VH-VL binders against q9ut70. Designs and how they scored, part 16

Target 1, 155 residues: q9ut70
Amino acid sequence: MTIYAFYIYSRKCECVFAHRWKPSDRNSMETLVSQLEQNSIEDDMEKLIFGVVFSLRNMVKKITADQDQFMSYTTSKYKLHFYETPTNLRLIFITNPKIDSLTHVLQQIYTTLYVEFVVKHPLYTHVPPSAEEGGINCEIFRITLDRFVRTLSCF
Short names: E, the ipSAE of ESMFold2; O, the ipSAE of OpenDDE; V2, 0.75 times the mean of E and O plus 0.25 times the DockQ between their complexes.

## First folded at step 9 (VH-VL; framework fv_namilumab)

Design m03 (at its last look DockQ between E and O 0.38; V2 from the best seeds 0.00; counts 0 for: pae E 9.1 > 2)
Fold by ESMFold2, look of step 9:
Parts: sequence; structure tokens; C-alpha cells
Structure m03 (fold): chain C 155 residues (1-155), chain A 122 residues (1-122), chain B 107 residues (1-107)
Amino acid sequence: as target 1 above (155 residues)
Amino acid sequence: QVQLVQSGAEVKKPGASVKVSCKAFGYTFTDYYLHWVRQAPGQGLEWVGWINPYSGDTNYAQKFQGRVTMTRDTSISTAYMELSRLRSDDTAVYYCAREGYSYGYDDYFDYWGQGTMVTVSS
Amino acid sequence: DIQMTQSPSSVSASVGDRVTIACRASQSIRSYLNWYQQRPGKAPQLLIYAASSRQSGVPSRFSGSGSGTDFTLTINSLQPEDFATYYCQQSYSYPLTFGGGTKLEIK
């Protein structure tokens, strides 16, 4: 599998939405899937994402214009794709390291899916619920996100 | 209302194959993973695998790889599980179950079919 | 594979009692633990997911707790309809595995 996970982090750098894609071919992705499904690896991934998001956000604010911000970060095992909205939502893909940047897709997810299904909800608030409050719990957004991501050529 | 309706009981001889169906009602069939779980008479539950009805992708427990095939027909919102080279210890009720969704959490079963008894006897 | 051990294997209790059922995993599964109720002749029904989150429509007398390797399902103020077998299931790694079950008999 090429796209492994999608996350939304709040202004306080809390993970308020997470979605993982399950591989069909265990042999090609077994090591990464095993690590993601085992004990400390999922905790470590969330901590790594937090550290990268926090560091990149601070560095980019000091160097570039403070509007929409696009970054990626690549290791030998995965690539992190990052997009921050003007309201300080932080949208993230975790993917195979060989994929070109998907930051444009993250922006598209915000403008076409998040706006339509989360922002236009009758009881919308500008600040998403905290992780302890259950985060962003919008079934239509999750389902539509999954369908959209599966249409991508790199999936 | 969400409902999963399975095909009727089957009696098979050792070495045969069986194909169980699971028809979905009350939700968009392709939006949710379906799992298969079996239960031998008087015993506990055993996971067989899942299918993504949208893509057709599957994941089988290693114990069943090579003998199980999960498929679906999206035009009639129906999933299938076929188990081949049956033996007496495959006698069980086979359930289909829909995977629920919650924030960052997978692999739990919020709606179940009524079950299909498969009896393997000589 | 992660082995799930339930205890007790059976228990008898009266209407109104509080009952606890334990589930132990052979390794840490964090909070990736679900509970199901199965009445005789029926399919299992989800009670609790993610260790402590109650499924929609499940009475508040059912609660789950625990993390790591040790988990508990608690039924407060037993009702006659609670006669069933209860299963835990881990969703931490494949293959997904279930506990052996706890049969609850109402005295």
C-alpha cells in the first residue's frame, strides 16, 4: 500500500482525526503494518508526527509568508506530507517514501471535503473538539475521505 | 436500518467447497469493511478475514490462506466467503460482520449477520 | 498471535448484582480491546469498543475499563436479559483474536 495514514492536528498540536488504510498484500508491507499494529510503534508515530509538525511550523513561520504552508519530510521508511490551513489545522499524510508530494491533495481535502462535511455542519465550531472529546467525529467526512483517497493514482 | 442477511444452512462432505453469501441493507455497502468470523458448536469465535467491498481487497488469517476466498458483487450489495477442501473441523456457524468506524479505531464489529451453519460430515 | 484469556469461564449471579469479567492479553494491546454479548442461538452484539467506549444503544449498566494487558467488563444491576456469553476481542494486531468466553447464568 502507498498511502498509509491521514491525520488532522489542531492548533494545540493534538491529533483530532486519524484514518489508516489497511494493506491487502501483507508481504509487501508486512514490516510497516506490523509496526503500526504493534505496541509502541503507533505511539511513536504520533510522537514523531507531533515533533515534526511543531518544528516545521515554527521554522516555516520565521522564514516564509504566514498563510498556507506546505512541507514534506522523508525517511527511508515513509514520507510525511504536511499542509496547514489559515485556521491552523494541520493535515498530514503518511506514505511510501517514493511518492511525490501530496500536499496539493491535502489542500483539496480541506477545501472540498472538510468544508462540505465539517464546516457546513449546523453546529459547526471553528475549533475542532479535543482528542479527549472524541476529536472530529463526522462519519460522512471519514467515508468520503476514504473513497476520495482510493481514487488517487498513487494509492 | 442496518441489516446483514446471510444464506441458509449448508451440509457438505469432506473435500467439498462452500460459498456463503451476506447481503447488506440500510447502508452504502461499499463504504464499510466486512469481516467473516466463525464459531464451532459450543465454542468461541475465530476471525477468518476481511474484504473491502469498494476495492475488492482482502486480508485472510494465515490459518485460512490458500483455502478461503472472499468476493463481493457491488450491484446487489452482497459479499461472499468460499471455503474449499472442507474438513470436519470446519463445521461452524459463519458470520459476516460490518466493521464500525470511530475516531482512530478499526477492527471492531458493530453489526452482524444472523449466521450460516455449515456442517461437514461424511 | 496474541492470546486472550477470559476469567471466570462461567459465573452465576442474581438480578440486581454487579458482575465483573476479566480479559487478559498475552502482550500489551494498549486500548485495542472490544467486548461482545452473545445470547443463546443469536449472533454476537457489540457492547464496548476501544476498551471503554460504549456502543450506541447499549445500556449504561455496561462499562469497560483497563489498558495494556488487563481489561474488565462490568455489568451493574444485572437484568434478566443479560443472560449470555461475553467475549473480549483484541484489535491490536492480526490475526484478530477472541477470548474463550464467560457464560453468565442468572440465578
Scores: ipSAE 0.007, ipTM 0.598, lowest interface PAE 9.1, mean pLDDT 81
Fold by OpenDDE, look of step 9:
Structure m03 (fold): chain C 155 residues (1-155), chain A 122 residues (1-122), chain B 107 residues (1-107)
Amino acid sequence: as target 1 above (155 residues)
Amino acid sequence: QVQLVQSGAEVKKPGASVKVSCKAFGYTFTDYYLHWVRQAPGQGLEWVGWINPYSGDTNYAQKFQGRVTMTRDTSISTAYMELSRLRSDDTAVYYCAREGYSYGYDDYFDYWGQGTMVTVSS
Amino acid sequence: DIQMTQSPSSVSASVGDRVTIACRASQSIRSYLNWYQQRPGKAPQLLIYAASSRQSGVPSRFSGSGSGTDFTLTINSLQPEDFATYYCQQSYSYPLTFGGGTKLEIK
């Protein structure tokens, strides 16, 4: 398996959705933590991931004066793919380093799955539920996401 | 409603094999991981492994590597656990259990089968 | 492997009592801790997942707390149907492991 995990972060930088694919999910995540251990951050994995993405994104914006976009970050162990929606949601894939950019796939997930099953949900209040509120706990979204990912050639 | 129905009790001799079945009802069988957990009489719970009903991928506890085989038949929404080279200490109730999911949490069991007693005796 | 230790192994209580069961992990498992109830002769049933989230249909008298290595299951105002064995389970890493169980008996 080449796709390890998927995350959604709100505009408030809070992880509101997480899905990990077996069997490499735990090992991959442990590798990520190990690489980030040099930081005195004792936060949850999701917070660590966002910290890395946030820093890289800001760095790119600062260096290029907003003329470039952060799309992916690759190490010897994993690749982090990034997409930011117009509503400032951050979608992230963690995959095998050999996988090509999945930014377009993340965009598709937003436009076709997230919008359909989360935004159009009768209980949706125009903002993703906070982690404290249980986050995006939509079973249909999770199932459909999993089914969609299974159709990818890199899966 | 979600329901897992397992096969009946088994009595086996040491060295034999046993195959327990678990049929799923009330949900799409291939959308959820299925785990097996056993419980020796009067003892606690022990995780055996999981199977992905969609792909057939499996992950077994090291203790059972080489002796356990988990399979599935998607056409009838049924999972199987086969344990070979049975020993007396394999005597236990074997449960299939569906893996739940919420937010970022998995590998917990939200629905259980009724259990299958496997007795290994000479 | 992550070792899960429950305490006490058994506890006697009366209807209406408050009961607390402790579960300790040999290393940090963050909030990847689940609680199950098993009545005699029955399969386990999920009570709490993610340390403090109550499963649908579970009475509000059941609550879970804790993070890292130390966790607690609390039963407020014990009911007759609550006399059972309770297990904690970590879902942080493989292999998945259970506590030894806590048998709640009627006093």
Scores: ipSAE 0.801, ipTM 0.916, lowest interface PAE 0.6, mean pLDDT 91
ESMFold2 (binder alone), look of step 9: mean pLDDT 94; pTM 0.962

Design m04 (at its last look DockQ between E and O 0.04; V2 from the best seeds 0.00; counts 0 for: pae O 12.4 > 2, placed apart)
Fold by OpenDDE, look of step 9:
Structure m04 (fold): chain C 155 residues (1-155), chain A 122 residues (1-122), chain B 107 residues (1-107)
Amino acid sequence: as target 1 above (155 residues)
Amino acid sequence: QVQLVQSGAEVKKPGASVKVSCKAFGYTFTGYYLHWVRQAPGQGLEWVGWINPYSGDTNYAQKFQGRVTMTRDTSISTAYMELSRLRSDDTAVYYCAREGWSYGYDDYFDSWGQGTMVTVSS
Amino acid sequence: DIQMTQSPSSVSASVGDRVTIACRASQSISSYLNWYQQRPGKAPQLLIYKASSLQSGVPSRFSGSGSGTDFTLTINSLQPEDFATYYCQQSYSYPLTFGGGTKLEIK
């Protein structure tokens, strides 16, 4: 398994959805994610991602005057894949560093899953729901996302 | 009705700190982001930052990083903005403002406090 | 940071006139623009959000248009209470930024 986690952040860079996959290998980011879960410090992970996303978003906008697209950020341990919607919703994959850009996959998740199950969800008064309201707590979205991700060749 | 009531005017010396309060009425305090915006005399509006009253998370403009602290007391639906190491150019009316919600859209201020004048002079 | 430029900085008009205020962003902000009215000695009040959505309670003589970098606030048939300073504000990215304001004065 090469996909470690998926996050959705609001335009305020608040995590409104998080899903982590259990690692098949106790190495690199998989180990880190597992450790975070075991230590009940998932919030710290979300905050770390928040910081990275916030900084990168601002950096790209400042440097390129919004004429460039942030695609991915790679370290020796992981790769962060990024997609920002026109409404400034941010979708993020954390994967093995060797995985090619999944920006197009994130876009598909947005257009096919998020729009269908979250935007059109009758229980949400605003989209995305705020973190203080519990974020996106749509079971069908979570299940479908998991199923979709597992069909990816890089999973 | 939604109402934000701020503390009274402050006069401070350079180097001092000021803490302005903003009490919310007529809505669920923790349900809306609260922003601070200041306006120097005869000047335009300048965004200072926001606080999530529920979580306490904050986002400050870089200009104020290290000098501003936004906090809240949920038990009394009150937000605070503290600005330290004051200088003359900090003289301004400071406003708290509620961020409104619209489906798929935010970061507009649909309710404002009456403002707190902070004067920094030697 | 996104710079917001308003024009004109001041405008004189008469009751009943049509007035247009422009706001330009240094980069595309899509439709993430809000308009505020500030009367002397008062806090700003929201008029328009998301470029063209009229805030509840605001008279229909106010309207907003535009997308990308260029936006316009239009006031049809000015009323005495409309003489104030108007500000645009981008909500596309942080830090949030305001235009320099447009003071609408009575001729």
Scores: ipSAE 0.000, ipTM 0.590, lowest interface PAE 12.4, mean pLDDT 87
Fold by ESMFold2, look of step 9:
Structure m04 (fold): chain C 155 residues (1-155), chain A 122 residues (1-122), chain B 107 residues (1-107)
Amino acid sequence: as target 1 above (155 residues)
Amino acid sequence: QVQLVQSGAEVKKPGASVKVSCKAFGYTFTGYYLHWVRQAPGQGLEWVGWINPYSGDTNYAQKFQGRVTMTRDTSISTAYMELSRLRSDDTAVYYCAREGWSYGYDDYFDSWGQGTMVTVSS
Amino acid sequence: DIQMTQSPSSVSASVGDRVTIACRASQSISSYLNWYQQRPGKAPQLLIYKASSLQSGVPSRFSGSGSGTDFTLTINSLQPEDFATYYCQQSYSYPLTFGGGTKLEIK
């Protein structure tokens, strides 16, 4: 399995949604998730998000045909794929480091799933609930996201 | 609202197999992992494994690998656990349990079936 | 496998008492610990998940704390319906493992 996790971070760099795909060998994925949890994920994800945004800012000053690839950040253990919405929500995949950028897929998740199931919900607000309030707690979005990701060829 | 209803008690001889069912009500069956946990009489709880009802994927505790099979029928929202080559120390109440959802956390059980007593005796 | 040790194995207390049950893991499990209540002849029921989060519908007199290897469940004002056995369970690594249980008797 190549896609490990999906996250949404708020403007405050708080994790407001998370979903992980369990492999049969839970130890490898659990260790990654546990390390992120133990390392104060909001702080580590803030640094990673800032690093990706800084790389994108350098890209604004130059013309390139590979614009979607500047929305990813790779380590020896994983690749971070990043998309920021107009409302400063930050959608993130954590994947195998050797696969193509999925930033187009993140944009599709926002426009197709998040907008349809979260934004169009009668109780929607433009500011998601804080991490202390339990974040985005939308069952239909979670289930539909899981099913959509499982249809991807790289899954 | 959420309810897990298990099949009735079973009495088996050593070497036989048993298949316990767990029918889900009040939630989207394919949207939550389902676990099996057993409890020998007067003893504590022991994890057997989980199934993803959507994909059919499973993960079994090593102790049961090769003897346990977990399946489901999504058309009737029912999960099954089959344990083969039964021994007297497999005598226990077998529970199905639904994994809860909290973003970024898993492997905790927010709803349990009533349990199925399986007795293995000569 | 991660071994979970509960103490005490049993406790007798009066209605209104504050009771504390301890659970110790054989290695660090971060905050990945859950607490269950099992009444006689019934299935377990979730009380606390992720060390300190109260499950919906659980009375606020229950609370959990701890991280790493040492965790506690506290019942602040014991009620007659709290007569049960309490189990901790780690969700850090497979196989998932439970403590041996703490039987709470109310006199």
Scores: ipSAE 0.536, ipTM 0.800, lowest interface PAE 2.0, mean pLDDT 83
ESMFold2 (binder alone), look of step 9: mean pLDDT 94; pTM 0.960

Design m05 (at its last look DockQ between E and O 0.02; V2 from the best seeds 0.00; counts 0 for: pae O 11.8 > 2, grease 19.4 > 18.9, placed apart)
Fold by ESMFold2, look of step 9:
Formats: C-alpha cells, sequence, structure tokens
Structure m05 (fold): chain C 155 residues (1-155), chain A 122 residues (1-122), chain B 107 residues (1-107)
C-alpha cells in the first residue's frame, strides 16, 4: 500500500478531516514501525504536517493572496502531497516516498467531492466546520473519498 | 480532551440481542479505528473486533464471527456493537477503545470508554 | 491465536518497592507488546506501547522491556495509586490477545 493518509486543514491550521488507511499486512510493516518507533512515527507525521501547513499559510499571506499553491515534501520514509485553495484550505496526502505527486488527485477531490458534499452540505453553517464542532463529518464525502482513493492505481 | 461515552447497562435473556453505543468527543471520529473489548466479571480482557469509522469496514475475532455486528453513524460520531444470540457467558463489561494512529501492527488503545455492563441471565 | 501468559497472578508490595511483572507470548511478537493499568471499577489505561515506549502522561517510574517472547513491566518506587491490575496485550496479529492480568496489592 502506497497511500497512508488524507487530511484537510482549514485556513486556521486546524485539522478538520482525517482519513487513514490501515495497513493489512502487519509483517511487512513490522520493520518500518520498529525503525521509526510507532508513537514517534505518528508524532513526527503530525509535526511535519503542521510545519508545512504553517509555512504555507505564512508564505501565501506574505507573498500572494489568491492563487493555488502546489507543493510536495519528501523524506526517506514518507511523501507529503499538497493542494491549497485560494482560501487556504489545504488537502494533504501522506504516501510512500517513491510515487509521483498526487497533487492532481487532491485537486480532483476538492473540485468533485469536497465542493459537492461539504460546501453544499445542508447542515453546515460555515465551511469547513471548525475542529471544535467536530470538523467534516459527512458520510457521503467520507465513503466517496475512500472508494475514489481505492480505485487509484497507486493504492 | 478525547472522550468515549458508552450507553447504559443492559439486562438480557439468553437468545436476545444487545446493542451498545459509543459516542466520541474531542477528536475527528472518522480518523481513528474503534475497537471493542470485553471483560467478564472478575476476569481478564478479551478483544471482540474493530470498526473503521470512515469506511465501515470491520474485523471480528473468530469467536464472535456471525454473532457480532459493528456499525457507526458518522453524523453523530457514534459507533455501535450488536451481539446476538446471547448466552450467560456473554455477561461482561463491554468497552469501546480508540486505536491511536499507526501504520499497522501495533493495535494499542490510547482512550477507552467507561464500559457498558451487559448481564445475560435466565 | 497467540497466548499471553502473565506472572505472577498477584503481587503483594509496599509503597516505595520496585515491582516487576512478566508477560510471555506463545510465539515471537517482536516488540508488539502493550501494557495497561486497570483500577477497580475503571476502564484500562495505556501505560506502555511497543514494549518500551511510555505513553504521554505516564510517570517515569513505569518502564517496559523485552522483545520476542519475554516482556517485563517494572514499577520503580511504588506509589499508592499504582495498586491496580496490569495487563499485557500483543498487537502482532489478530485476534489481539491479553494476558490474564497481575493484581498489585498493598502488603
Amino acid sequence: as target 1 above (155 residues)
Amino acid sequence: QVQLVQSGAEVKKPGASVKVSCKAFGYTFTGYYLHWVRQAPGQGLEWVGWINPYSGDTNYAQKFQGRVTMTRDTSISTAYMELSRLRSDDTAVYYCAREYYSYGYDDYFDSWGQGTMVTVSS
Amino acid sequence: DIQMTQSPSSVSASVGDRVTIACRASQSISSYLNWYQQRPGKAPQLLIYAASSRQSGVPSRFSGSGSGTDFTLTINSLQPEDFATYYCQQSYSYPLTFGGGTKLEIK
């Protein structure tokens, strides 16, 4: 498996949606987890995401206001893929470092799934809902996202 | 503050079914697997299975396969475990527990519900 | 299924003592071993994951060690709040299994 997680961060750098694909093969992941220590892997990933999201937030506000910002960041263990909207909504994949950018996939998720199911959600008073309000909790968005990602050739 | 709040105690007859709920607070419900673990009075812990709240996928211990159903309602951040064809040895406290994020292998539980006592008596 | 055997079943100790609890797996589980504390009438609480990694907020007097089949939870300088039942749990393969528990009692 090459796609590990998907996140949406708000303009305020709040995580408002998270979706993880749990590896099914425990033996193949044992060495990776042992080398990275399980808690430190999750902790490092959260720090990486925050650091990149925070940097992009500050960079866009200081240089340009209204443009899409595409970026990826790669370590020896993980690749972080970005798509950022003009309103600083940030869609993120965490993947195996050896695959090509999924920025086009993130853009597609925004234009086809996020807009249709989250922006148009009849019960959300603002978009995205804050993390304190429980973030994005839309069954159709989540199911459609999971099915879409599982159809990708790299999944 | 992560919190899991479970439904109240149940008393059932053999052959009946019970459905226990687990409502999540303080985190993104769909981002973490939820497990169910039970504990018979005065005894140890026994894993029942897990549900992936974002997909609805489940994995049950073989002992419970065919009798347990785990579901969720993401709109209210709530998971459910239903156990059917109850018998007296199903009497236990049933816990929901959140798996902290990992890339596999280390199914460990960083937050637990308060438990739901299910008593099965003739 | 991987069987987890804890010993002893019960330990009697005084405040300030060092206590060691053992957990043995029926096959190698590498470092996929977790420890929980359960106070009477309460849900379990995570202490140690991945054999030796202390969960955030857990006092430094708790430590875990071991790999393969033999694991140990050590409590240095026992405190009154440490009197509880302790469980090991393997996370190597399904079904996830727990040890039978070790009850730590005041001597």
Scores: ipSAE 0.000, ipTM 0.546, lowest interface PAE 11.7, mean pLDDT 80
Fold by OpenDDE, look of step 9:
Structure m05 (fold): chain C 155 residues (1-155), chain A 122 residues (1-122), chain B 107 residues (1-107)
Amino acid sequence: as target 1 above (155 residues)
Amino acid sequence: QVQLVQSGAEVKKPGASVKVSCKAFGYTFTGYYLHWVRQAPGQGLEWVGWINPYSGDTNYAQKFQGRVTMTRDTSISTAYMELSRLRSDDTAVYYCAREYYSYGYDDYFDSWGQGTMVTVSS
Amino acid sequence: DIQMTQSPSSVSASVGDRVTIACRASQSISSYLNWYQQRPGKAPQLLIYAASSRQSGVPSRFSGSGSGTDFTLTINSLQPEDFATYYCQQSYSYPLTFGGGTKLEIK
């Protein structure tokens, strides 16, 4: 398994959805999410991820005068994939460093899963997701997301 | 009814700090983001930042980074904005405003405090 | 940052007149635009949100239109209580930014 985690952050810079996949291998490369789980620092991880994304996004915008887009950030341990919707919703994958950019996959998740199963869902409260309101609590979305991710060739 | 009540006017010297309070009534304090907006005399509106009263998370305009601190006391449904190293151009009426979430992921300020005049003068 | 430009900065009109205020964003903000009214010595009050939705309690003579970069606030049949300063505000991205304001004065 090469995909470790998926996050959605609101325009308010809050994590409103998180899904983590447990590594199938004892591979030391799957360290970030595994270590976070082991160290019980899950909440901090979400904040850290946001901090990194926020900083990099701002940096890219500043350097390129908004003519470039932040897509991914790679370390020796993981790769962060990023997609921002027109409404400033941020979708993030954490994967193995060797995985190619999944920005297009994130976009697909937004358009085909998030919009359809969260936004357009009859049970959706039609309130923007927020951390204080419990984030995105749509099980259909979670289930479908999991299924979708597992069908990816890089999974 | 939703009401935001702010602390009284302040007069400060350059280099000092000011802390303005905003007490919320008529709604769940932790359920809505609270923003601060200021207005210099005879000027327009300028966004300072927001605080999530539930988590305490904040987001400040870059202009105020390092000088502004937003906090809250949930037990008394009160938000605070502290601005340090005051200078003359900080003279303004400071407003707290509740952000309301609307259908379609849009948001707006549906309730405002009465404003707090902060004067910075030698 | 997204710059919001209002025009005109001031306008004189009479009771009963139709007034139009323009707001332009430096980049597309979709419909993430709000209009506020500020009477002298008072806090701003929400008039229009999401570019064209009237806040509850706002008279029907107020209307908002536009999307993308160009927006308009229209006041039909101006009333005495409408003489105030009006601000547009984008809520598309942070930092939030306001237009410079349009002061509506009595002729």
Scores: ipSAE 0.000, ipTM 0.586, lowest interface PAE 11.8, mean pLDDT 87
ESMFold2 (binder alone), look of step 9: mean pLDDT 93; pTM 0.948

## First folded at step 11 (VH-VL; framework fv_namilumab)

Design p01 (at its last look DockQ between E and O 0.45; V2 from the best seeds 0.00; counts 0 for: pae E 4.1 > 2, grease 19.1 > 18.9)
Fold by OpenDDE, look of step 11:
Structure p01 (fold): chain C 155 residues (1-155), chain A 122 residues (1-122), chain B 107 residues (1-107)
Amino acid sequence: as target 1 above (155 residues)
Amino acid sequence: QVQLVQSGAEVKKPGASVKVSCKAFGYIFTGYYLHWVRQAPGQGLEWVGWIDPYSGDTNYAQKFQGRVTMTRDTSISTAYMELSRLRSDDTAVYYCAREGYRYGYDDYFDSWGQGTMVTVSS
Amino acid sequence: DIQMTQSPSSVSASVGDRVTIACRASQSISSYLNWYQQRPGKAPQLLIYKASSRQSGVPSRFSGSGSGTDFTLTINSLQPEDFATYYCQQSYSYPLTFGGGTKLEIK
């Protein structure tokens, strides 16, 4: 398994959805998580991830005068894949460093899963999800996302 | 309401096999990992393994490798744990437990079956 | 394997008392620690997950704290239904392991 985690951040930069997959070797993933959680507050991990993305995104825009897009960055331990929707949602994959860019997959997740199961949900009030309100609490979305990701060739 | 209903008590001889069932109600069966935990009489809790009801993937504790088999029938939302080559020290109450969901990687059990007593005696 | 050690193994207390149960891991498990309550003849029930998050429906008198290797379950103002055995469980790595349990008895 090469896909580790998936996150959705709101326009307000709040994590409104998170899912982590069970790796074949939990210890390897836990090492990464542990390193990221070296801050005393677990909730800080999601903030930290966004902070990194925010910074990189801003740097790219500044350097290229908004003619470039942040797609991904890679470390020796993981690769972060990024997609921003037209509604300014931020979708993120954390994967094995060797995985090619999944931006197109993130886009597909937004258009086919998020829009279908979250936005078109009968209880959707057309209010963007917020962390204060519990984020995206759609079981069907979660389950469908999991199944979809498992069908990826890189999984 | 989430409910896990297990099969009845079993009495087996050493060397035999036992298969315990766990039927899930009140939630999407294939949407949550299912774990098995056992408890010997008067003792603590021991993790046996988990199964992904969707894919059928399993992860067993090394202690039970080669002796335990976890399966599921999605058509009836039922999971099974089979333990073979039974020994006296396998005497325990066996629980199925649903893994709760926060981030999908939490490994805490938010719902439990009522337990199945398995007695192994000559 | 990660060993979980609970202390004390048993404790006697009265209704209204404050009780603290300790759980220690043989190595750092970050915040991947869960607490369960088991009443006699019943299945365990989740109280706390991820060290300090209270499960829905669990009374506020139950609280969890700690990180790394040392964790604590606190029960404020014991109620009659709280007399049970409590278990900690690490979810940091496989195999998942439990503490030996703490039996809370009525004094």
Scores: ipSAE 0.340, ipTM 0.798, lowest interface PAE 1.7, mean pLDDT 89
Fold by ESMFold2, look of step 11:
Structure p01 (fold): chain C 155 residues (1-155), chain A 122 residues (1-122), chain B 107 residues (1-107)
Amino acid sequence: as target 1 above (155 residues)
Amino acid sequence: QVQLVQSGAEVKKPGASVKVSCKAFGYIFTGYYLHWVRQAPGQGLEWVGWIDPYSGDTNYAQKFQGRVTMTRDTSISTAYMELSRLRSDDTAVYYCAREGYRYGYDDYFDSWGQGTMVTVSS
Amino acid sequence: DIQMTQSPSSVSASVGDRVTIACRASQSISSYLNWYQQRPGKAPQLLIYKASSRQSGVPSRFSGSGSGTDFTLTINSLQPEDFATYYCQQSYSYPLTFGGGTKLEIK
């Protein structure tokens, strides 16, 4: 397995959506869990995501407005793929470090899945609910995201 | 709303097989992993395994590998667990349970079937 | 396999009491611990996931805490419907394993 997780962060740098993929076989699951706990990859990812988002926010504030910026960050354990929407939602993949950038896939998720299933939801608001309020709580979006990602050749 | 309805109680002899069904209502069946958990009379809970109804992939506890088969029929939103070569210590209530999914947290069970008693005796 | 040890095995308590139930894992499981309530003759029902997150519809008198190897479930101001058996379950690694249960009885 090469794609480990997908996240959406709000403009307040709050995680409002998360989805993780688990392998079907026992050996892969044990390896993934061991990696997460031995190196605290989940904690490190959240600190890294916050640091990256904060750094981009600061740079954009100090220069003229840029269009959507693409960025990736790679360690020996994982690669972070980042796409920020025009509405300042931050879409993130965490993957195996050896695969090419998936920022174009993140853009596609926003334009085809998020807009279709989240924005068109009857109770849609411009600001996503906080994590305490349930975040982005849309069953159809989660299911279609999962199915879409499973069709990717790098999955 | 979300509901899991299991097949009725069964009495089997040692060496036989049993197949328990679990019909899902009120949610998208293929969108959630489904687990099987058993409870011997007066005892605690024991995880048997899971099935992904979307792909049909399974993961079984080692204790049951070779004896358990989990399947599903997506057209009727129903999962099945078959346990073969039954022994007296397989006597238990067998539950199906839906894996919860909220904020990406996995492997907890937010909805349970009513349970199916399987009694293995001569 | 990760062994889950629950204590006490049983507790006698009165309506209005505060009860704590402990769960210890044989190795660190970070925060991958869930709590269930099982009323007599019924299926288990989720109370707490990921150590401290309360499931929707669960009364605020239930709370969970802990990380690593030591976890607690706290029930404040017991109600008559809370007399049941409580199980912890780790979701850190397969096979998923449960504690032995804590039976909460009316005094």
Scores: ipSAE 0.316, ipTM 0.735, lowest interface PAE 4.1, mean pLDDT 81
ESMFold2 (binder alone), look of step 11: mean pLDDT 93; pTM 0.952

